# VH-VL binders against q7z443r523to685: the designs that were tried, part 23

Target 1, 163 residues: q7z443r523to685
Amino acid sequence: TSLNMSTHQLTITVNVTSLEKSLIVSIDPDSPLLMTLYLGFQYQPNCTHFHLNITLPKDKVWQKDEEYTWVLNPEHLQHGIGTYYITAVLSERQEGAQQTPSLVSVITAVTQCYYWEIHNQTWSSAGCQVGPQSTILRTQCLCNHLTFFASDFFVVPRTVNVE
Below, E stands for the ipSAE of ESMFold2; O stands for the ipSAE of OpenDDE; V2 stands for 0.75 times the mean of E and O plus 0.25 times the DockQ between their complexes.

## First folded at step 7 (VH-VL; framework fv_levilimab)

Design Vc1 (at its last look DockQ between E and O 0.72; V2 from the best seeds 0.00; counts 0 for: pae E 2.7 > 2)
Fold by OpenDDE, look of step 7:
Structure Vc1 (fold): chain C 163 residues (1-163), chain A 121 residues (1-121), chain B 111 residues (1-111)
Amino acid sequence: as target 1 above (163 residues)
Amino acid sequence: QVQLVQSGGGLVQPGGSLRLSCAASGFTFSSYGMSWVRQAPGKGLEWVSGIRSGGSTHYGDSVKGRFTISRDNAKNTVYLQLNSLRAEDTAMYYCARGRYFGGYPDYFDYWGQGTLVTVSS
Amino acid sequence: DIQLTQSPSSVSVSVGERVTIDCKSSQSVLYSSKNYLNWYQQKPGQAPQLLIYWASTRESGVPDRFSGSGSGTDFTLTISSLQAEDAAVYYCQQYYSIPYTFGQGTKLEIK
């Protein structure tokens, strides 16, 4: 879904049901924007009260789909199962952007990296984490061992409030 | 009004070093990404390196470990340090401005005049 | 790396005629309805000049006879009515992924 960014901020609400998976947040503007995302658990965060924050677009990426993607690993979601809020605050528009109001597309998904555990004959995520270069298009898996890897991917329902 | 004026380059022996400079004017230099693109004689264009306004850098595989891109915002200048030069590095080197304010130097709306680097024994 | 292949490598066309240059990428450069591909024009002895970005948007000052089209992996630069001053080498360039890459170029000559 796309939102009109005529306002200065938006809030994304996501229900996290697993502490073993990573949350992928993609906020893709039609034109380049500077924004800061704030993460809160069971409260709506702001610039002075938050658990984590990130500025988008990312400073260093290798593909365009990474620029406005926030990867939240289990350690970032350590507060527990429940509702997480992400407040995106618009900083400024880049010069040369379209004059029309910018549309922002928001997608949230959960993913995890797995490997085949031969001894238990099951898929395991032990020793593996979703990398920061993951996007809604691909999952980067960072593991401390070598084996056959796979990943799952699910789009997570979200609520977006524009303020 | 936007101008990119290049300097440096010249003839150097294999294994030698050169430093290229690109002085910018007519825009807020510190807010734009810059890239270097080279063109071997009679050949096509090759992206060499890029630096964002925030300072993050990227390099083409052919120059990784040998070339260093940097910028001095106080002097409105982007640099390319060329070390361990090889014959295949012979090219016209262009500095170019990234199109978007605060963006990556990913496509280029303004270019320098070019500076020739010749690596020969 | 994303490879861009242009076709033809060279072409000679008369003034007033329509010219099309194709650029094919080894992988899609489409993301979120935007194609991260642009076209440059380089005249002899000059630096390249930006013609088209986002596959189909003309840079300021570029004549209307120049247009870009295509999506995903297949792109085309079109000159609707070739002018003498259009003799140049044209390059497509992707900026979807690093390293940024150019096509090998298409030399356009005037008959």
Scores: ipSAE 0.530, ipTM 0.853, lowest interface PAE 0.9, mean pLDDT 92
Fold by ESMFold2, look of step 7:
Structure Vc1 (fold): chain C 163 residues (1-163), chain A 121 residues (1-121), chain B 111 residues (1-111)
Amino acid sequence: as target 1 above (163 residues)
Amino acid sequence: QVQLVQSGGGLVQPGGSLRLSCAASGFTFSSYGMSWVRQAPGKGLEWVSGIRSGGSTHYGDSVKGRFTISRDNAKNTVYLQLNSLRAEDTAMYYCARGRYFGGYPDYFDYWGQGTLVTVSS
Amino acid sequence: DIQLTQSPSSVSVSVGERVTIDCKSSQSVLYSSKNYLNWYQQKPGQAPQLLIYWASTRESGVPDRFSGSGSGTDFTLTISSLQAEDAAVYYCQQYYSIPYTFGQGTKLEIK
């Protein structure tokens, strides 16, 4: 997808099939872009009507792959199973340069943290959450106990509309 | 012209404190991240601390809990408060400008002249 | 933490010769088709100066004789046709992840 001064918005459509998994939205521009993302359930959000927003690149990060990644935990997705819309609005504020077209890659995935419950010989998510340092490259698991941990990760279908 | 002018160094005893200052000019200071990088005599470079344009801070493991980075956008100045100083903290301290976009304290395209801190009995 | 190891640690070379300095990263610094690896030059008594960013892009005002190459974990700074003013210590630096780290430096002297 090509972005420039005449194209400042895109919409991502994602179908969420589980209320226990976290949704990871990665918007990976080939050049640095400032953007605000708005989340809507079953409607296209905008800057005045949304459930939740975030500004990318993120505030506090430790690694480059975290900068353009939005982690949406189950509490953010409690509106239901179904279609979520994400409108990304690009900022025109850029310092000291001629504008060039930017290419954007969008990946959406779901993930969940598990630990091995030795006594029951099964995997459980109790006491574990997907953390804010999670990306499409790795899942951060934040647990209130220490046993053997694992996570799943599934890239999910989405559509991207640029208008 | 981008300029970073440092001050505040000197000789202190172990366990002492010092505050380093880095005054910026020639750019929109509030939009950039800033970092401190140090170099012990005859040694290489070590990243010490960084502060995002929005105020979020990061520290290297060797200084975490002892050093505090801060910024005053009204004075275009970044500070490094050095507490509980050790002999190992003896170094030339540089402030460095981070990147504009996102305001992260990485990249280091412009550096101050350096401020010497000596920790000795 | 990402460790950067430079080789050689020092080199003495004549004007007009080619110099190659290597930087090996303990893990990849590549993300989204960019390598988050810089090269700096530090002359005696001066602060470091940025030469190369994104592994291979020369900073404004840097002479063409400086070039960077490599990807992932292996990087090289090349100085073609060395000049006397190139005597300095050269550092690689990763800015992929915090803490940002530097190589130990390579001292370049003119014979």
Scores: ipSAE 0.371, ipTM 0.760, lowest interface PAE 2.7, mean pLDDT 85
ESMFold2 (binder alone), look of step 7: mean pLDDT 91; pTM 0.939

Design Vc2 (at its last fold request DockQ between E and O 0.67; V2 from the best seeds 0.68)
Fold by ESMFold2, look of step 10:
Structure Vc2 (fold): chain C 163 residues (1-163), chain A 120 residues (1-120), chain B 111 residues (1-111)
Amino acid sequence: as target 1 above (163 residues)
Amino acid sequence: QVQLVQSGGGLVQPGGSLRLSCAASGFTFSSYGMSWVRQAPGKGLEWVSGIRSGGSTYYGDSVKGRFTISRDNAKNTVYLQLNSLRAEDTAMYYCARDRFGGYEDYFDYWGQGTLVTVSS
Amino acid sequence: DIQLTQSPSSVSVSVGERVTIDCKSSQSVLYSSKNYLNWYQQKPGQAPQLLIYWASTRESGVPDRFSGSGSGTDFTLTISSLQAEDAAVYYCQQYYSIPYTFGQGTKLEIK
């Protein structure tokens, strides 16, 4: 998605079809950019009306692919199955930035951690959660038991609107 | 004019402690991260610790658990508390500026260095 | 941890000659079309100075005889026409992941 010098915000819409999976949102600019994201269920959020927010790049990161990734777990998505809106408010150029971003890459995906439940011979998510270090490149699984684990990852359709 | 002025070095015995300071001027300090990089005599550079504008701190493996980085935005100063010092910690310690809140760690300005000597 | 290995360790070269210094990373430092690799110059008795960031972008005030190239794991610093003032130790550094690491350095001497 292209940015121009007048771009102030983006709106991302994504349809959530499962309350069991985590939503991974990556909004990666081609140059460093401060932004604040607001989450809304079935409405376009803003800085005064939203369910959740986050500032990107995240403060606690250890690797470059974590900086512009928002992990939304099922507890963050319990408003329902349906359309979620994310308004990303882009900051003006600030001191220390080398150049104005011209492009941003938007990827939305769902992921879930599973383990093989021996007694029922089925995959289960009980005792496993998608962790905050998850990105479009990897899923962090945080489990409270010592069994074999796996995760899935599906890129999902979304619409990006630029303002 | 960006300036990083360091102080607080010296001679200390093994097991001792020392506090290094780096006073910044010429830029909006709270918008930048800061790092400490050290260089043992005749040796190469080693990243020691960093702090982001949001306050998150990070450490190299050789100093984790013994060193503590902190910042005081009111004084435009970053600190490195050196505890449980070893002979291997003898080095010139540099503070350096990290761009974009500490997310762009190409260190564009460096302090003059302060020498820490750990000797019996 | 990402290990950076520079070659050569030392080089002695005459003014006006071309010099190349290589830096090899133990894993890719590329993400989203950027290489998180920098080059520094350290003259005797001085703090290091930034030359190149994002593998190939010159810092402000750096002469155009310095150029960086490479991607992923293999990087090169080139000085196209060596000046006497370029005698220094050169370091590559990655900031793809914490802990950030430096190469061991390359000492450039004037014959």
Scores: ipSAE 0.608, ipTM 0.828, lowest interface PAE 1.1, mean pLDDT 87
Fold by OpenDDE, fold request of step 13:
Structure Vc2 (fold): chain C 163 residues (1-163), chain A 120 residues (1-120), chain B 111 residues (1-111)
Amino acid sequence: as target 1 above (163 residues)
Amino acid sequence: QVQLVQSGGGLVQPGGSLRLSCAASGFTFSSYGMSWVRQAPGKGLEWVSGIRSGGSTYYGDSVKGRFTISRDNAKNTVYLQLNSLRAEDTAMYYCARDRFGGYEDYFDYWGQGTLVTVSS
Amino acid sequence: DIQLTQSPSSVSVSVGERVTIDCKSSQSVLYSSKNYLNWYQQKPGQAPQLLIYWASTRESGVPDRFSGSGSGTDFTLTISSLQAEDAAVYYCQQYYSIPYTFGQGTKLEIK
């Protein structure tokens, strides 16, 4: 989903139905710009009231698709099952940006890392977490054991409001 | 009028050290990433190291633990500290600006190069 | 690491002729509708110069005879009508993942 950015703020609404999965938020602008994301649970966050925040693009990345991706692990979503709100406050475009008009693509997905538990004959996520380098294209699995791994990936229904 | 002017380099013995400098002008230095790319005599280009505008640093595998990239925004200068030099480090070293055409997607300006020769 | 392989490694062509240089990446460098593949020209005794970025966008000041095409893993640099001053080594380069990598280069000589 792409949005025409006519304002300096957008809000993403995501219903989280599991506390065992990570939420991947991708806010990909058509040209480089700075933005700060604020996370809130059951309220719309702002710069003074939020549970967590991040500034995008990330400075430390190894691939392009990581720059505007926010990985929210279960520990970041510990507030409970329900509606999370992400407010993105746009700053200025980076020097050298040439593209206009301004469009932003927003994608939200949930994912988790699993391994096959032989004894229980079931998939388990024990000892595994989704890494910070995960994106909508790739799930980084960080586990404290060696085994055969898999991941699920689901696009989360969301609403995006431009304010 | 973007310019990158390099200095440093020279002849050193194996195990020696050098410090390369790249002075930038004509643009907002602090807003750009910078990279070092080297070229051994008669060989191709090899990305050596990079530093983001935010300060994050990256290194090629061949130089990890030996080279250090840094920047001084007040001086509009990026540096490459070369330690524990090896013969295979012999190369022309170029500094380059990481352009923000998209998301710092290419090296649009290059320094003139500085030669580093590691030999006994 | 993403490996870039150019072909040919060297070529000799007469002035006025069409030249095509291919670059293949070991994995896709496409993201957000942009291919993070660049082409550089390095003339003898000079630093490299950017020719093409995002696979097909010509850098300012670059002659129209230079063009880039391709997507994903296969890219091509084309010189529609070779000029004497085009004698150089050409490199493709990916800016998709760290470490950034270059092709091995294609040496273009004028017959």
Scores: ipSAE 0.764, ipTM 0.889, lowest interface PAE 0.5, mean pLDDT 92
ESMFold2, look of step 7: ipSAE 0.561; ipTM 0.812
ESMFold2 (binder alone), look of step 7: mean pLDDT 92; pTM 0.935
OpenDDE, look of step 7: ipSAE 0.654; ipTM 0.868
ESMFold2, look of step 9: ipSAE 0.550; ipTM 0.800
ESMFold2 (binder alone), look of step 9: mean pLDDT 92; pTM 0.941
OpenDDE, look of step 9: ipSAE 0.680; ipTM 0.871
ESMFold2 (binder alone), look of step 10: mean pLDDT 92; pTM 0.943
OpenDDE, look of step 10: ipSAE 0.642; ipTM 0.861
ESMFold2, look of step 12: ipSAE 0.485; ipTM 0.794
ESMFold2 (binder alone), look of step 12: mean pLDDT 92; pTM 0.941
OpenDDE, look of step 12: ipSAE 0.649; ipTM 0.865
ESMFold2, fold request of step 13: ipSAE 0.575, 0.604, 0.601; ipTM 0.803, 0.834, 0.830
ESMFold2 (binder alone), fold request of step 13: mean pLDDT 92, 92, 92; pTM 0.943, 0.942, 0.937
OpenDDE, fold request of step 13: ipSAE 0.760, 0.758; ipTM 0.889, 0.887
ESMFold2, look of step 13: ipSAE 0.512; ipTM 0.797
ESMFold2 (binder alone), look of step 13: mean pLDDT 92; pTM 0.943
OpenDDE, look of step 13: ipSAE 0.633; ipTM 0.861

Design Vc3 (at its last look DockQ between E and O 0.64; V2 from the best seeds 0.59)
Fold by ESMFold2, look of step 7:
Structure Vc3 (fold): chain C 163 residues (1-163), chain A 118 residues (1-118), chain B 111 residues (1-111)
Amino acid sequence: as target 1 above (163 residues)
Amino acid sequence: QVQLVQSGGGLVQPGGSLRLSCAASGFTFSSYGMSWVRQAPGKGLEWVSGIRSGGSTHYGDSVKGRFTISRDNAKNTVYLQLNSLRAEDTAMYYCAKDYRYGDYFDYWGQGTLVTVSS
Amino acid sequence: DIQLTQSPSSVSVSVGERVTIDCKSSQSVLYSSKNYLNWYQQKPGQAPQLLIYWASTRESGVPDRFSGSGSGTDFTLTISSLQAEDAAVYYCQQYYSIPYTFGQGTKLEIK
């Protein structure tokens, strides 16, 4: 799932079918790059028209797989079920010019935290949220109770346009 | 040319405090992380602390709660405040520049000796 | 924490010989086709200097006789034809997870 990114922009489209699951967007370039991602619901966003943005790599991380991961929780996706667009814009690199192509890999997935409710013998998501340290390697679950926990994880189809 | 010039070392008694400085030039300082790595006499290297371009800080377990890393982007300088010093903190302290938000330390300062003795 | 163990602890060799230094990580340092394992050289009285990053990529200005190899948990630094100026202590270092850690070092002496 590698792409040759030779422009300043990359557009990702993802269909969201549940307002209960979190969307994980992982972008892993060959070399460290500064980029800004813009989220739009049912339109292609840009730097002046978007619902939400993030700058990657993230500043507060403990492990390399966290750096280029955007966690979009249900609160971030409350615009509706349907197609979300993500425009990734490369920032100008520091300390001179670079004219070599950049290779970028993109993975999108959905995940949700569950706990086993011992009293009712069923899985529930109440009191649990997907945490910001979640990545394609692991799901961080932040819960207000101590029980057996699990999460699902599904890689979802996406379309990538280079502009 | 990238340069990291260190200062602020010296001799201090146990329980004392000291502030190390590392002045940077030759790159856009505010865009890069910085770390401190120490080496006790005759021993290997130990990562002590790091600060990222956005200001996030991390510490090794041996110094957590006693040392504070900070940066002043207007002065192109990273600092390490050493408090509650112990004999085992005696070491050569190096500042190091991260490559583009991490992956390796590409430039190192000359080192500053900190000696803690009673 | 990721522990790095180097072998040998020291080695004494003649100019022109081939030298290998191994580094074993307690956990994989591989993510998305990159190994976050670096090699540094430290000559007496000097700060460490970067030799190899991402396990096998030579830093600019590092002679071709230095090469790195390995993946996941097992890594090797090779000096294909030792020069007198290569006498130093060599450290592997992981940049995969905090706290960042170094191997204990390998002292290379010229006979």
Scores: ipSAE 0.501, ipTM 0.769, lowest interface PAE 1.4, mean pLDDT 86
Fold by OpenDDE, look of step 7:
Structure Vc3 (fold): chain C 163 residues (1-163), chain A 118 residues (1-118), chain B 111 residues (1-111)
Amino acid sequence: as target 1 above (163 residues)
Amino acid sequence: QVQLVQSGGGLVQPGGSLRLSCAASGFTFSSYGMSWVRQAPGKGLEWVSGIRSGGSTHYGDSVKGRFTISRDNAKNTVYLQLNSLRAEDTAMYYCAKDYRYGDYFDYWGQGTLVTVSS
Amino acid sequence: DIQLTQSPSSVSVSVGERVTIDCKSSQSVLYSSKNYLNWYQQKPGQAPQLLIYWASTRESGVPDRFSGSGSGTDFTLTISSLQAEDAAVYYCQQYYSIPYTFGQGTKLEIK
């Protein structure tokens, strides 16, 4: 899914059904863009009213696919189960990015890190969280123990409104 | 019109320190990342360190904990502090301009020779 | 780390001939339809110079005889008609992941 960001901001609507999983938001522009994302719960956020914000592309990354990825952990989604809104506001075009219009691809997914709990013979997420370097391509798991790890990954249906 | 002019370097004993400088001009320095790439005599290129426009830093494994990259946007200069130098650090050190946010190196300095020898 | 392997390591070719240099990466450097693979030329006693970026885009000022192709893990630098001034060492480089890494280089000599 590609959207034109040349003259509009976009709002991503995601229904969060679990407070134990992390939400991965990928906003991938065809050309480098500077943008700010605002998170809201049960309302459409803006630059003056939001729960959390981030500027993309990230400055501290290890791989290219991290630059336009926002990892929202359960603590960021503490507001509850329901509809979250993410408004992306274009700040400026990066130098060399003269192509207009700018197309943006948006992908949302949920993920969690698990390990095999031998005693209970079940998968557990205890002591594990999704790291900030996670993307739609990989899940970074940060755990306070060392065991056999795995992760789930599900693309979450979302709607995108361009305003 | 883009220019990267390097200074510093020289001969130093193992365990010693050096500071390299790279003065940039011809572009909006603060908007771009900068990297250091070195080349041992007769060898290939090795990425050493990078600093993003936002100030985040990265290092190659061989220099972590010993080298420090920094920038002064007011002076349009990127630095590489070389501490605890080893013989294997002997190389020609190049500063390179990143494309925005650490992409390709479109411009390079003239190089600064660092020789670590007892 | 992503490893880049070039082939050949060295080659001697006559002026006017076609030259191809391959670069293989240990993992894909493709993301969002863009290959984060560059080619550099380094002449003796000089700093490297960018030739190709994003696998196939020629840097400004680079002669048309230079071209880059490939995607994912396999890339090729081609000189359609070798000129005397093309004698140099060529490096591929990935900037998909940190640490950025270079191929070992290909030394191109004029026969």
Scores: ipSAE 0.638, ipTM 0.868, lowest interface PAE 0.8, mean pLDDT 92
ESMFold2 (binder alone), look of step 7: mean pLDDT 92; pTM 0.942

## First folded at step 9 (VH-VL; framework fv_levilimab)

Design Vd1 (at its last look DockQ between E and O 0.67; V2 from the best seeds 0.00; counts 0 for: pae E 2.4 > 2)
Fold by ESMFold2, look of step 9:
Structure Vd1 (fold): chain C 163 residues (1-163), chain A 122 residues (1-122), chain B 111 residues (1-111)
Amino acid sequence: as target 1 above (163 residues)
Amino acid sequence: QVQLVQSGGGLVQPGGSLRLSCAASGFTFSSYGMSWVRQAPGKGLEWVSGIYSGGSTYYGDSVKGRFTISRDNAKNTVYLQLNSLRAEDTAMYYCAKGYYYGRGSPDYFDYWGQGTLVTVSS
Amino acid sequence: DIQLTQSPSSVSVSVGERVTIDCKSSQSVLYSSKNYLNWYQQKPGQAPQLLIYWASTRESGVPDRFSGSGSGTDFTLTISSLQAEDAAVYYCQQYYSIPYTFGQGTKLEIK
């Protein structure tokens, strides 16, 4: 999906089918863009009506693939199973950047951290959460115990509309 | 014209402290990250510390806990506080301008200061 | 930490000849079709100067005899038709992952 100089926002629509998995939203522009994302459940959010927001790129990253990644954990998605809308708005405060069209790629995925629970001989997610350094390339697992860990990762369908 | 003018170096004894300054001009300082990179005499380059335009700070392992980077956007100046100095901290210290990438990342060093020599010797 | 290894460590070459300097990264620095690797030139007594960013893009004002190539973990700086003023130490630098790291440098001398 292309976001050019004349585009003020886009809307990402994604269906959440599980309240146990984390949603990863990855936006990868070709050039420096400052943007704000707004989350809405069952409605299209804007800058004055939303459940949660984030400004991208993040100002606390360790690798470049983290800068335009929004990690939405189950606590952020407890509004329900169903359609979530994400409105991405380009910031007007960006100065000194090159004035060229920006190509924007959007990938949405779900992921969950598991550990091997030896007593039950099964994988469990209890006491584990997907961490903020997670991206479409890797899942950070933060657990309150030290056992064998694994994660899954599934790209999910989404719709992107330019407004 | 981008300029980075450094000051604050000198001779100091082990365990001592210095504060390095880097005064910036020719660009919107508050929008860019800044870094410090050092070079021991006859040696290669080592990234020491960086600061985002928004104030988030990062340190190389060799200086973490001893050095503190800070910025004053009103004065267009980045600082490096050097504490608990050791002989191996003897180096030319350069400040460098980061790339404009949203929140002003302290990487991608397109402009460098002239260097400030720090000598740690008994 | 991402380690960068340059080769050769030094080279002595005549004016007008072609010079190739390699930089090998311990991990990929490629993300979304961009390689987060720079090349710098440092002349004696001077601060480093940026030559190449994103592995292959020449910084403004850098002569076109300097070019960068490579992707992922293997990168090359090429100086075509070397000039006397190109005698310097050359460094590669990754900015994909903190801490940012430099190669050990390649000293280029004129014969």
Scores: ipSAE 0.424, ipTM 0.755, lowest interface PAE 2.4, mean pLDDT 84
Fold by OpenDDE, look of step 9:
Structure Vd1 (fold): chain C 163 residues (1-163), chain A 122 residues (1-122), chain B 111 residues (1-111)
Amino acid sequence: as target 1 above (163 residues)
Amino acid sequence: QVQLVQSGGGLVQPGGSLRLSCAASGFTFSSYGMSWVRQAPGKGLEWVSGIYSGGSTYYGDSVKGRFTISRDNAKNTVYLQLNSLRAEDTAMYYCAKGYYYGRGSPDYFDYWGQGTLVTVSS
Amino acid sequence: DIQLTQSPSSVSVSVGERVTIDCKSSQSVLYSSKNYLNWYQQKPGQAPQLLIYWASTRESGVPDRFSGSGSGTDFTLTISSLQAEDAAVYYCQQYYSIPYTFGQGTKLEIK
């Protein structure tokens, strides 16, 4: 989904239905932008009232698809099941990126890392977590054991409000 | 105008050390990433190391644990400390400017230094 | 690591002729409709110079005869009408993933 960023901020609304999965948020602008994302639970966050925040693009990435991706693990979503709000506040454009209007693509998805537990003959997520380098294209699994790993991936319906 | 002026380098024995410097001007140095790229005599280009505007560092596998990239924003200078030098490290070393402003990654080489020759030989 | 392979490794062409240099990547460098691939020109005894970025955008000051095309894993640098001053080694480079990597280079000589 592409959004016209004619204003200084946007709000993403995501309904979280599981506390065991990680939320992947991708906010990809058509031109380089500096932005700060604020997370809120059952309220619209701002720069003075928020649960968690991050500044994008990330200041260290291994692949380009990581630059504008925010990985929210279960511990970041500890407020519970319900509606989370993400407010993205635009800071400034990068030098040379003066195109107006700007388009921003927003994608939200949930994922988890699993391994095949031989003894119970079932998939388990025990000892595994989604890593911070995960994106909508790939899941990084960080586990404290070695085995065959897999991941699920679901696009989460969202509402985006441009203010 | 953007300028990158390099210094350092020279002849050194295997196991020795050198420190390369790249002085930048003509742009807001602190807002851009920087990289080092080397070229062995008669060979192609090889990315060696990069540093974000924020200070995060990367290294090529061939130099990990031996080379250290750093920057001094007050001096508008990026450095490459070369330790435990090997014969295969012999090359022309170039500093290169990143393209993106702000949280600048060291991935876009729109300007290059003049190069500094490093020769590792017994 | 992403490997870039250029072809040909060397070519000799007369002034005024069309030249194409190919660059193939071991994996896609396309993301969000942008190809993270650059082309550089290195003349003898000089540092490399940026020619094309994002696969197809000419750097400021680069003559119109230079153009870049391609997407995903296959890219091409084209010189529509070769000039004597275009004698150089040309490199493609990806910056999609760390480590950043270059093609092996294509030496372009003037007949």
Scores: ipSAE 0.742, ipTM 0.894, lowest interface PAE 0.7, mean pLDDT 92
ESMFold2 (binder alone), look of step 9: mean pLDDT 91; pTM 0.937

